# Ledger of designs, part 19: VH-VL binders against o81304

Target 1, 187 residues: o81304
Amino acid sequence: CSIFANPAQRAKRKLLELISEEDRGLRTQKDPKKRDEIVNAIESMTVIGRSSITTDDSLSATWRLLWTTEKEQLFIIEKAGLFGTTAGDVLQVIDVNKRILNNVITFPPDGVFFVRSDIDIASPQRVNFRFNSAVLRGKNWELPLPPFGKGWFENVYMDGEIRVAKDIRGDYLIVDRAPYNWTESFV

## First folded at step 5 (VH-VL)

Design y26 (framework fv_zilovertamab)
Fold by ESMFold2-Fast, scan of step 5:
Structure y26 (fold): chain C 187 residues (1-187), chain A 122 residues (1-122), chain B 107 residues (1-107)
Amino acid sequence: as target 1 above (187 residues)
Amino acid sequence: QVQLQESGPGLVKPSQTLSLTCTVSGYTFTSYYIHWVRQAPGQGLEWMGSINPDGGSTSYNQKFKDRLTISKDTSKNQVVLTMTNMDPVDTATYYCARDSGYGLFYYGMDVWGHGTLVTVSS
Amino acid sequence: DIVMTQTPLSLPVTPGEPASISCRASQSVSSYLAWYQQKPGQAPRLLIYDASNRATGIPPRFSGSGYGTDFTLTINNIESEDAAYYFCQQYDNWPYTFGEGTKVEIK
């Protein structure tokens, strides 16, 4: 333990260490014991973050995926290799004042999967969202996908480094603040 | 054909543990989340919990805290509900149901099992 | 927990007339609301999700409306096979909760 770290910092460090080698969640899908350890660590973060405001202006950021249990996102990341690419950064770009949340998966060198959503701040920890548009884009082509769906997630913990969320279906998301800002550009 | 089928004991004594199995067929087991919902005789529906069959992550109604466990066996296409310390008020028809959602979306429970009546009585 | 209250609890209707069932949430659930039909001895059947979207295979005579705390399921030109219990369900917050149900009886 560290005399300089408070309980919140120790709990956060433990969570980050548990997920550091999990390939964004892909390895965890095959390891129930590890999954349970990570979920227990998330529960500790939830207790620490209880009653905190996680939907204020500090939520506006380019968030980078560290770990998730969301099977659809993990499927996309895993299957990128079958098409001659690998998933690069997986990002959630939020702007609270503009009321937008954009999901971005990059496929170097030229690909991107981009989903635009509108958001509503429902409570100190709750974000409601609705898909606006989605597109899969390559070097000289794009395939618009039908926008359909709405949901919510709760940011159960957030600080200057990371954010931990649980969504409508009970899946978890752990992200950190990217060292850059993402804006849409043609690839 | 897409089907969910519950199985388990029809009678459980007070203080015993209930174990119910939901067997799915006609679709890829890991593609849909599975929920457990119960209905006491002549009453409404009560959501108990759910499981992500791909990873096994669960969500529970806190009313059942510390006595409800939902697990899965992918090799058998089965979800198992285990509930300890059964009481006569737990007498109900128990259903498993899949939701048609994906990602961050829940689109309701689109396919249900037939239900299994569990009576808790001495 | 969010409490869902349905009115009426019993609704006798004549074939061909419209039927309306109300569902009220104890706090706002935005539009995170589903409706189910349950016939005697059968499991529930999903009718509507996200307050107004018809589920696959559901006839157009079924429609949902509402936002916040007040929701309505409408069955236009009701048919004899529509005799059943109807339940609303919110999924705005954990735990998911259902209304007590409305029994629609064909006269």
Scores: ipSAE 0.341, ipTM 0.783, lowest interface PAE 4.0, mean pLDDT 88

Design y3 (framework fv_zilovertamab)
Fold by ESMFold2-Fast, scan of step 5:
Structure y3 (fold): chain C 187 residues (1-187), chain A 122 residues (1-122), chain B 107 residues (1-107)
Amino acid sequence: as target 1 above (187 residues)
Amino acid sequence: QVQLQESGPGLVKPSQTLSLTCTVSGYTFTSYYIHWVRQAPGQGLEWMGSINPSGGSTSYNQKFKDRLTISKDTSKNQVVLTMTNMDPVDTATYYCARDSGYNLFYYGMDVWGHGTLVTVSS
Amino acid sequence: DIVMTQTPLSLPVTPGEPASISCRASQSVSSYLAWYQQKPGQAPRLLIYDASNRATGIPPRFSGSGYGTDFTLTINNIESEDAAYYFCQQYDNWPYTFGEGTKVEIK
C-alpha cells in the first residue's frame, strides 16, 4: 500500500507533478504528448470530483495559476518581455458572496492587468461570468478596455489546496490557493 | 479573404479510417478554434469536436470518443479529422468551422468551409 | 445531452410578412443559444449568438429573443433570399447540440 493509499491523493499528486515545470502551460503548447498526459490526469480528477459541490463559500479565495491551455492568458504571459517586464503571479480572485471574479496578471514591481467580472452560481459545479471592465495599469499610467462578453466554467474538482476547471471552449485551468490575498487600491 | 476548405476522400469502405483535412487561409491560424460538424443527407447538424489552435487541446462529442481524433499542423495551417471504423451511418457532409476569437468567449461558428460529402459504402 | 426541438419544421411565408421560428431546450440553456441559416448546397451561416445578438453582416430584419428553455428567431419583412433552413444551437453544455431545422419557403 502507498502512504497515500487514497486514489484521489495519488491522482492529485500525479497531476501536480506533471504540471510542475510546464511554465504555466507555455511549455505544454509545444509538447502534444505532455498535453495529452495532463488532460488524462485532469479526467481522473473529474471522475473523483463527480457530484461534488465546488461553488460553495470555499471557492472564495485568491487563486494562483499553476497551468492552463487558455491561449489568451498564455499570450499575455509570453509577451510581457516585449515591454521590458516579466509576468509575476497570475490570479483569479473570487468572492462568491459579492458575486465577483477578477482575473489578474501582475508585472512586478508596478504593473498589473486585470479584468473584472460578475458571476452567477448556476449549479454545484457551474459558474457563469460576464466581463465588466478591463484595465492595464503601470506606475503612472492606465489604459482601460471596454467591457465585452460572457461565458461559463465548471469546477470539476476542488479541495483545500487546488481547483481544476474546464470552460465553455473546453480549455482547462489548474490553480492553487495563494498564500496571500490580492487587493486593488486607488492611488 | 477568410476561407476554410475541407479535403479528403469522397468514398470510404465500411471498417476503414476516414481522414479529412481543413485548410485555413486569410487569417492567423492560431487565433480561432476549429470545430467539425457533420450533416447526414436530409438531416440536421451534429457537432463532432473542436481543437484549440494554440497548443492543440481538443474537445470531443463523447458519442465519437473511441473513434475520433482531431489534430493540427500549424506549419501548414491545417486541422485534420481522423475517424476509425467507418459505418454506412457515418455517411454525411463534413464541415469545418471556426468560432469567434474574441476573449474567452464563444460567439457561434462564424466562418465555415463549404463541406465535403463522405459516402460510406462497399 | 440537451435536446433542441424546433417548431414549425416547415414554414411557408409570403414576402413582406413576418416569420417566427421557435426553439425549445430540454433543460435551461440560459442565453447560450445561436441561430444559423443554411441554403441548399451551402454551409450554415451564423445569424444570432447569445440568443439576441446579431452576427456581423446580418441584416436588421433578423432578431432573436428568449431565455432559459424557449427561444424565438424572428424575420421581419421576409425577402425571397431568406428561403432556407434555420437551425438553433445550444452551447450551455457539452456536447453542443442543434435543433432539427425549420424550412422557410417563399410562396
Scores: ipSAE 0.404, ipTM 0.804, lowest interface PAE 3.9, mean pLDDT 88

Design y4 (framework fv_zilovertamab)
Fold by ESMFold2-Fast, scan of step 5:
Structure y4 (fold): chain C 187 residues (1-187), chain A 122 residues (1-122), chain B 107 residues (1-107)
Amino acid sequence: as target 1 above (187 residues)
Amino acid sequence: QVQLQESGPGLVKPSQTLSLTCTVSGYTFTSYYIHWVRQAPGQGLEWMGSINPSGGSTSYNQKFKDRLTISKDTSKNQVVLTMTNMDPVDTATYYCARDSGYYLFYYGMDVWGHGTLVTVSS
Amino acid sequence: DIVMTQTPLSLPVTPGEPASISCRASQSVSSYLAWYQQKPGQAPRLLIYDASNRATGIPPRFSGSGYGTDFTLTINNIESEDAAYYFCQQYDNWPYTFGEGTKVEIK
């Protein structure tokens, strides 16, 4: 019952309800009121997650995109239809012990775009990353692409279900733990 | 060629609202984040905030958050800074500036407007 | 907020000599540091990003170095056109913050 839910569970429920029909952020790009409500909910999560450790082994997971303000990722999702496909799951695959983070966009049934990154854990909430390579892969082909650069993000909140991050440009990312593990041979 | 140009009032009275416009040309408006940076006479640079031009999501220096709004008008290729309750200490040259590339990378602010001096005085 | 402290605040230099400007952060900013040049009456110009990468169009006489809390901008064989203010800027954390600036004067 809601009366016995702790403040963290209530704040998390509110955030997830706000983003549930936002098409990963595409609808929010045209709705500043909804964007402000979501950002306020994220700020509540940030207060709750203050001083927590979000860069331990529990960060290792296949994370699935629920919502973001990040324009490049949303652009790719939006424009998939122009090429006769639709973006499927959008993932961050993190392995803290191997020091890797791969950004993945699936294009069912056979397509995938992924960017390989190395990570460095700088603090209990800070992850530094550096892009190494990118690949666009289809059923019987692949095209290597050369995105290079580095940045950081802070996991302002993380638990057994979701992670909320804010990056170097102030963009937000909300992900949940996917019900599967992604590997490079998954698609 | 790529250009950013600030425009707005040169004089504002205490307690009034400031509105400055940054008009961009020579590139796709939605491709580059826009930052606002100010510089008081004889002093250093102070970052105020930024806007993602694709969706309009904003980041503010908390020092200004209660007074500052940054918005966009894609049809006019403009970013607008609005700041309420102006005070003489807000007297400064205000710049808009873009940074390039992907949201995941920040390469510094590579193209700046010429700046517009705003004096706050009665 | 992260405080950026520049030394010296004023640097007179003779043409042809090297000039060095230091920037110290109040906490580690890794390599998330940029340098800007600002000539009188002009907007800032990006020189260096990620502590050591020259921005497009910047002459090779400008170089940056450092990591963590201590950073240096070096101008080799300084030219008269390099008379300007120089500012460091960290982007390791929000809000982004700048140093107070160093005025480079040609003797």
Scores: ipSAE 0.633, ipTM 0.861, lowest interface PAE 2.1, mean pLDDT 89

Design y5 (framework fv_zilovertamab)
Fold by ESMFold2-Fast, scan of step 5:
Structure y5 (fold): chain C 187 residues (1-187), chain A 122 residues (1-122), chain B 107 residues (1-107)
Amino acid sequence: as target 1 above (187 residues)
Amino acid sequence: QVQLQESGPGLVKPSQTLSLTCTVSGYTFTSYYIHWVRQAPGQGLEWMGSINPSGGSTSYNQKFKDRLTISKDTSKNQVVLTMTNMDPVDTATYYCARDSGYSLFYYGMDVWGHGTLVTVSS
Amino acid sequence: DIVMTQTPLSLPVTPGEPASISCRASQSVSSYLAWYQQKPGQAPRLLIYDASNRATGIPPRFSGSGYGTDFTLTINNIESEDAAYYFCQQYDNWPYTFGEGTKVEIK
């Protein structure tokens, strides 16, 4: 029910409240005490999600970034203004059956940075990934970029609204299910 | 030139707190993760923990429980290891090391400090 | 914790011969494995990452192979300067763990 509050719902609400004003993680980079509070809330979610399956078909979705400690992604978001734009949506588009995970950063009105990767489901919570291509696109142009890298992440908690992940570096990612499916705009 | 340098006391008494500092130079401090690895005399390498110097996120070897803390000071280009309740079995050479990967990747620890020997004895 | 077991623990070799060191993980680590060299009195030096990728500045005589639980570091045409301890390290799971080390001795 809408006023129901069990330990899991309470922990989830606390996490979402803690990250709501953190500018996707940019403000948290300068605030160690806030970071520790968020990490403690993530640990509560990890306990709740223990032994759950987070790599099934429900992982297939357009996921929208709420908060992260990943430094390269935050750097791109922060520096978009220097190039006369701002970062719009930051998305992770996963299709488990097709074995793909695409990272997307939009730069309104017409820009997109798009990284394609392959995934392999290694366990009930573990995803292995490998980047295989990247492109920066505008309305009437595109510039292919050579990506490199592979890693893994574990979805320590996932439900119908959010997903919480911890990666090979010990960095965290908190995303929610976007109210739309992202598709390539530059067909 | 890229360089990591450990500093701190060479001698610590049992039950005291150890504080070691890793000072980095020759690259952008916030671009690389820093790890702490120790090596007891005549033994192998033991990973203790790491820190993301941009955001401050840490990962610890749970063997050290809550007696180990890794922190950073971006203004000084320093990472600090703090370990409480030192015991003679903690006698080891302590290294800091950076890794050459990005947030989503790990490519091994490519640059290491020279190490600092910490002897725990009364 | 994932346990890394190295064999042999001591390997005497003659210059020009190949040397081969094995590392076995107690559970699959996919290809998330690195190799390090450590000479007496010095810090470790990264040789190989992701099981088979040579680190910057590492001579081509060093190569790595393997996947899952069984990994090998090979040094072709070993040189006297290669006398050192060699350690494998997994990064498939926290905590990161190292093998016991293999001492390569030049005869």
Scores: ipSAE 0.451, ipTM 0.806, lowest interface PAE 3.0, mean pLDDT 88

Design y6 (framework fv_zilovertamab)
Fold by ESMFold2-Fast, scan of step 5:
Structure y6 (fold): chain C 187 residues (1-187), chain A 122 residues (1-122), chain B 107 residues (1-107)
Amino acid sequence: as target 1 above (187 residues)
Amino acid sequence: QVQLQESGPGLVKPSQTLSLTCTVSGYTFTSYYIHWVRQAPGQGLEWMGSINPSGGSTSYNQKFKDRLTISKDTSKNQVVLTMTNMDPVDTATYYCARDSGYWLFYYGMDVWGHGTLVTVSS
Amino acid sequence: DIVMTQTPLSLPVTPGEPASISCRASQSVSSYLAWYQQKPGQAPRLLIYDASNRATGIPPRFSGSGYGTDFTLTINNIESEDAAYYFCQQYDNWPYTFGEGTKVEIK
């Protein structure tokens, strides 16, 4: 019930409701009014999270994509059907102490696209990353791909349930803590 | 033959709204972010904002506050900069520029329009 | 906002000698730093990104170095066509900001 929720909890609930039916951002790409509503809700979360530490040990988690404006990731999700599959969970697996961040797109039942990165914590909200390797895997095959590049993102809000980030190109990412831990042994 | 071309009025009166259009050609419009950068006569470059042309998500330099809006028209391969309450200090050459980035990477602004001079005077 | 300070603001050089331009950030920008060349009446041209990577089509006489707050653009064996303004740009934080520019003059 919202009657006892503080302003932060109400703002978070509104954001989650706004994105719940947006197909991780694919529907929002065709709806500028909805996009503006979501961005305004993100700005509210940014104000609430201002000056907080979002790069401590609690950042270490398997994060599951809820919504994004990042076009390359959305393109992969949208086009999975052309190859006879559907994108499953889209994950960002972070371990702050090991300084790693792996981007994972699953293609059930057996496929996964895996991008490995190193991270460096630059400030209370800033993460720098550099891609190390990428692999496309099926049940009994794998194709290594040469990744390149480095960038950064800022976690403008983070709590025990969600994280909201803005990246080097100004794209947004909203993720929640997955109810499971992803490991490479699942592939 | 990748090209960006700015167009719009060369003269704007104080307090009026500026509308500039950036028309792109020679590549897929939705593939590259577009930035707006201005340069006052004899001065340096100032980043104003950018747009993700796939979904229309924008980022703004907050010094422009509520004055600046960047939008797109995919059917025309155009990005539009709108700025309200123009002032003589806004006199500048306005450029649109494409960034060469992809995914979570930014590799600088690799293709620029020729720029359009906007003079704000009564 | 991050302030980018360039030194020198004016640099007269003789053809064949090296030119070095410094860019200093008011706070660390890691290696998120680009360099642009702008000739009079023209739009800027991207030279270097990520502090040291040459953009497509840029001659090898241009090189960049640095990390954190101190960056250098070097033009080895300078040519007459290199007379231009040079700007550094940080993209470590929003808003993106540029240095005030360095005018390289061939004497």
Scores: ipSAE 0.627, ipTM 0.859, lowest interface PAE 2.1, mean pLDDT 89

Design y7 (framework fv_zilovertamab)
Fold by ESMFold2-Fast, scan of step 5:
Structure y7 (fold): chain C 187 residues (1-187), chain A 122 residues (1-122), chain B 107 residues (1-107)
Amino acid sequence: as target 1 above (187 residues)
Amino acid sequence: QVQLQESGPGLVKPSQTLSLTCTVSGYTFTSYYIHWVRQAPGQGLEWMGSINPSGGSTSYNQKFKDRLTISKDTSKNQVVLTMTNMDPVDTATYYCARDSGYHLFYYGMDVWGHGTLVTVSS
Amino acid sequence: DIVMTQTPLSLPVTPGEPASISCRASQSVSSYLAWYQQKPGQAPRLLIYDASNRATGIPPRFSGSGYGTDFTLTINNIESEDAAYYFCQQYDNWPYTFGEGTKVEIK
């Protein structure tokens, strides 16, 4: 089909179709064959994104999790049910000019867990980060948690719709641009 | 006790495929990444690649990418290194090692197997 | 690939003296650097991670310092059991790379 003649668009469509029913990665943890297919699609995106700049101002956005192999995030999403809630959107809010990256997990209707990080642009595709603070927040309360840790990730592909990253652990992250901007609020 | 143990052939002929197994015990297999590191006789350490045993994601030293595959068998708590087209220069002690596996952060390789010597000779 | 260069490659020391090993990266690795000890016939042992944090069970006589491209492993009051090879390793970028190793010999 001519609308998929562009190799980049074809590769992107294949990747998004492969991850569409994977419950952000939870189903993939139980299916190594599907994981291999997704990783092969990511490798195709990596080739397409080679030599591109993915750490410019267009990286500044509210990114929404579509799929990941990162077991720590998946654990939090999976365990939300034990406390009578379900994880809502999982977000990565980046502002390159302010040098910040905030990880946000929403627990509708009123809960949110967020981790604030400082970032440093190390190369055209690499971002270094360091956790600065963490807080678990409800409607009229918050519980600050001690920050810890640092790492890096590389955006191997990015366009106006999605971003594909690999991190220091070799884990993958696929996100899209959320249809809204995240704003920090207690009310 | 946390333990990693390598097993496989001690002798491989040139052009053959090497298969080494790393068996782990004493911890939750899917909680920690496994790395393969080799050391030629009298030489330094060379990182080959790693695997996340939870999802199966792999990372390879580009030097080996066309020849090296790392895989896992969760039911046996094993990681397998497969390397094709062995050459005498691949003669080395091969180690598997666990790292912290904690969040996005690598905190070094804290537990190592004893190593297995693989000699590539006709 | 990031090249890690260690100096010296051989370091004879007398028990009770301090010893220092330098590791230089060909480009900045921030603090993403680990140090390992390897005794003859044994697997490497993690000493230091994140440039300056001691791994579990490592004696306080071992310390690490540095940031960016220049790193140092220091062993104060060296003991005979510290005779071994020492390797630095960067984990800032793939592939992970090691220095050539420094052989510490007790006189």
Scores: ipSAE 0.008, ipTM 0.571, lowest interface PAE 8.7, mean pLDDT 86

Design y8 (framework fv_zilovertamab)
Fold by ESMFold2-Fast, scan of step 5:
Structure y8 (fold): chain C 187 residues (1-187), chain A 122 residues (1-122), chain B 107 residues (1-107)
Amino acid sequence: as target 1 above (187 residues)
Amino acid sequence: QVQLQESGPGLVKPSQTLSLTCTVSGYTFTSYYIHWVRQAPGQGLEWMGSINPSGGSTSYNQKFKDRLTISKDTSKNQVVLTMTNMDPVDTATYYCARDSGYDIFYYGMDVWGHGTLVTVSS
Amino acid sequence: DIVMTQTPLSLPVTPGEPASISCRASQSVSSYLAWYQQKPGQAPRLLIYDASNRATGIPPRFSGSGYGTDFTLTINNIESEDAAYYFCQQYDNWPYTFGEGTKVEIK
């Protein structure tokens, strides 16, 4: 029960419960009170994760979006519906040893938006990134896009299940470890 | 035309709360972050904080020790700065500024309001 | 907090001369550095971002360079309209911080 549960486990369960039906953040955009509750839960996780190392080899994974305040990701997810498709998985594929971070949004059955970036580990919790290329791809077509830009994010908490990050603009990202590895033959 | 306009009281008494509004026009309000930056007379620039107008997430300069709040009203295309317990040292020109054009990147503050002078005196 | 130190704080120049302003960070900020121009009574104007990229509408006589802790803003063939304060700003970490400013005066 909660009285005997580790405080970190209780805080994590509360965060995951708060975000579980927020449609990756889209519903939260219309509900400031709910957003404040989620941010307070993230602050609790930040305290728990303070001074931990979140940029070691365990960061290498296919991460799946659970919730975010990043308006660009949410805009893409929201607007996909207007064109007769929906966003499937929203992924962040990280390989620390290869120094890469790829952002992926799938549009089932055959669409994908893919952004390649390089990363540098700046501190125990900080990752610097730079976008190198992007492509919007359908079954038999590709449209290269110029997503030039760079930034940083800090993984304020990470364990065997989830990662919580805050970026250069103060936006939050909550992801879990996907039960599969992302692969893409055309990129 | 892209414009940012600050508004609020030009004079505040010590210990009172300041409320400044930044009204934006000429672009989609939720597309760009808004920052607050102040400048004391004859001094340099000081970053106060920012807000994501889509989600409402905020970042603050901890110098203000929780007396600063930045909020938004999407229906009015406004960002509001609230600062409690004003002191004469808070006398400054307050600017709102929008972030650059890319969502997850920061490319500096490309459009600024004209600034509003707030004098704190009895 | 990251402290940004500008040198010189005052720079008198004659039109047609090059001007250089230095900005030093107390710790590495990679290339997360911007430069602003501010004329008296006006809001700041973005000149350079990401250390070396000119903002939209900024004349090519303005250029930025540097990485890590040492950065330079260069104004080639300075014009009388360039008399202003110039500020560097880091965005590697919160809080975002500015240098003290350099006053460029046309004499």
Scores: ipSAE 0.036, ipTM 0.659, lowest interface PAE 7.3, mean pLDDT 86

Design y9 (framework fv_zilovertamab)
Fold by ESMFold2-Fast, scan of step 5:
Structure y9 (fold): chain C 187 residues (1-187), chain A 122 residues (1-122), chain B 107 residues (1-107)
Amino acid sequence: as target 1 above (187 residues)
Amino acid sequence: QVQLQESGPGLVKPSQTLSLTCTVSGYTFTSYYIHWVRQAPGQGLEWMGSINPSGGSTSYNQKFKDRLTISKDTSKNQVVLTMTNMDPVDTATYYCARDSGYDFFYYGMDVWGHGTLVTVSS
Amino acid sequence: DIVMTQTPLSLPVTPGEPASISCRASQSVSSYLAWYQQKPGQAPRLLIYDASNRATGIPPRFSGSGYGTDFTLTINNIESEDAAYYFCQQYDNWPYTFGEGTKVEIK
């Protein structure tokens, strides 16, 4: 127990502890009580982060998924094992100055699914994006997929360690700064 | 065939709680969000809230947040709208509708139930 | 909340004429805008999403345009079965909000 922790640091620690064993959100899908606890912790972070700027240059990073309610990402993670693979890191690679956001799901040892998006910074907390291409890549093959879709999300809290976002459909995303930089040559 | 069907009481007394059920068929229940939208007689559409049937996360119109709860029962393929402290101004046709969006994307509400009229009177 | 204002509220048209309905947002909604058709006694039907994309099964006489605060739904060569209310809906921000509706009447 730290007597030096301020309310913001304590709230963040509580959120990270709540999500640490949730298998990126898969376990939470079957546990309404845990989901409500995590959502309450996110609301505390939202209050702490209000009026802050979360779309400045510090948003540029390789972000790694810790927890989400986004059902399509969770479906892909859950079902990867049925096809002889396992989902590895799930990443958002953001570069504010280049105005790009790439979504990446790795399938070790050789697979990757990545979606390239353009972004527009709409406000201190809001990012608009649109998909411009997608590709599924294996060891010796690539399958390009048609571009589709656009949406927005708001980074309701961000610091030097984590980012918490809500999207157009009301889903939550909690990510941390990965200890590496992802590039398209990273397979 | 994809279908959504609302069911519940047609009459509710002031101050009572309304419970409406949306039963879905013809597709995988957990694959599509469900929205509730109401329409007072002769008036326009009003979005009330939505639920992610996979995770159970909900979004509410703040106008209703103090009174409104949306929940799901995956074993029955049902979404339930519960609203407390009903008032005559809540008299409306209530619709459930699915959206065909996926992570980060919303493509409108593509399939709707037929609607159920709820009259609030003593 | 974002307020959506539709003009006109009532639009009488003759079959074969084009019909045009405007929707104005109180603040920019980019292109996060949908259009719905509602015939008497029926549930709404999705026509257009993302301002200009036709939903599945919607005939090509329906088209949408616009960006920011000003949007238009156009029905070319209007048919008798197009008599209905039409609503715009923004999804740029929570809560999602609808316009008041435009009643298209065939003369």
Scores: ipSAE 0.424, ipTM 0.805, lowest interface PAE 3.5, mean pLDDT 88

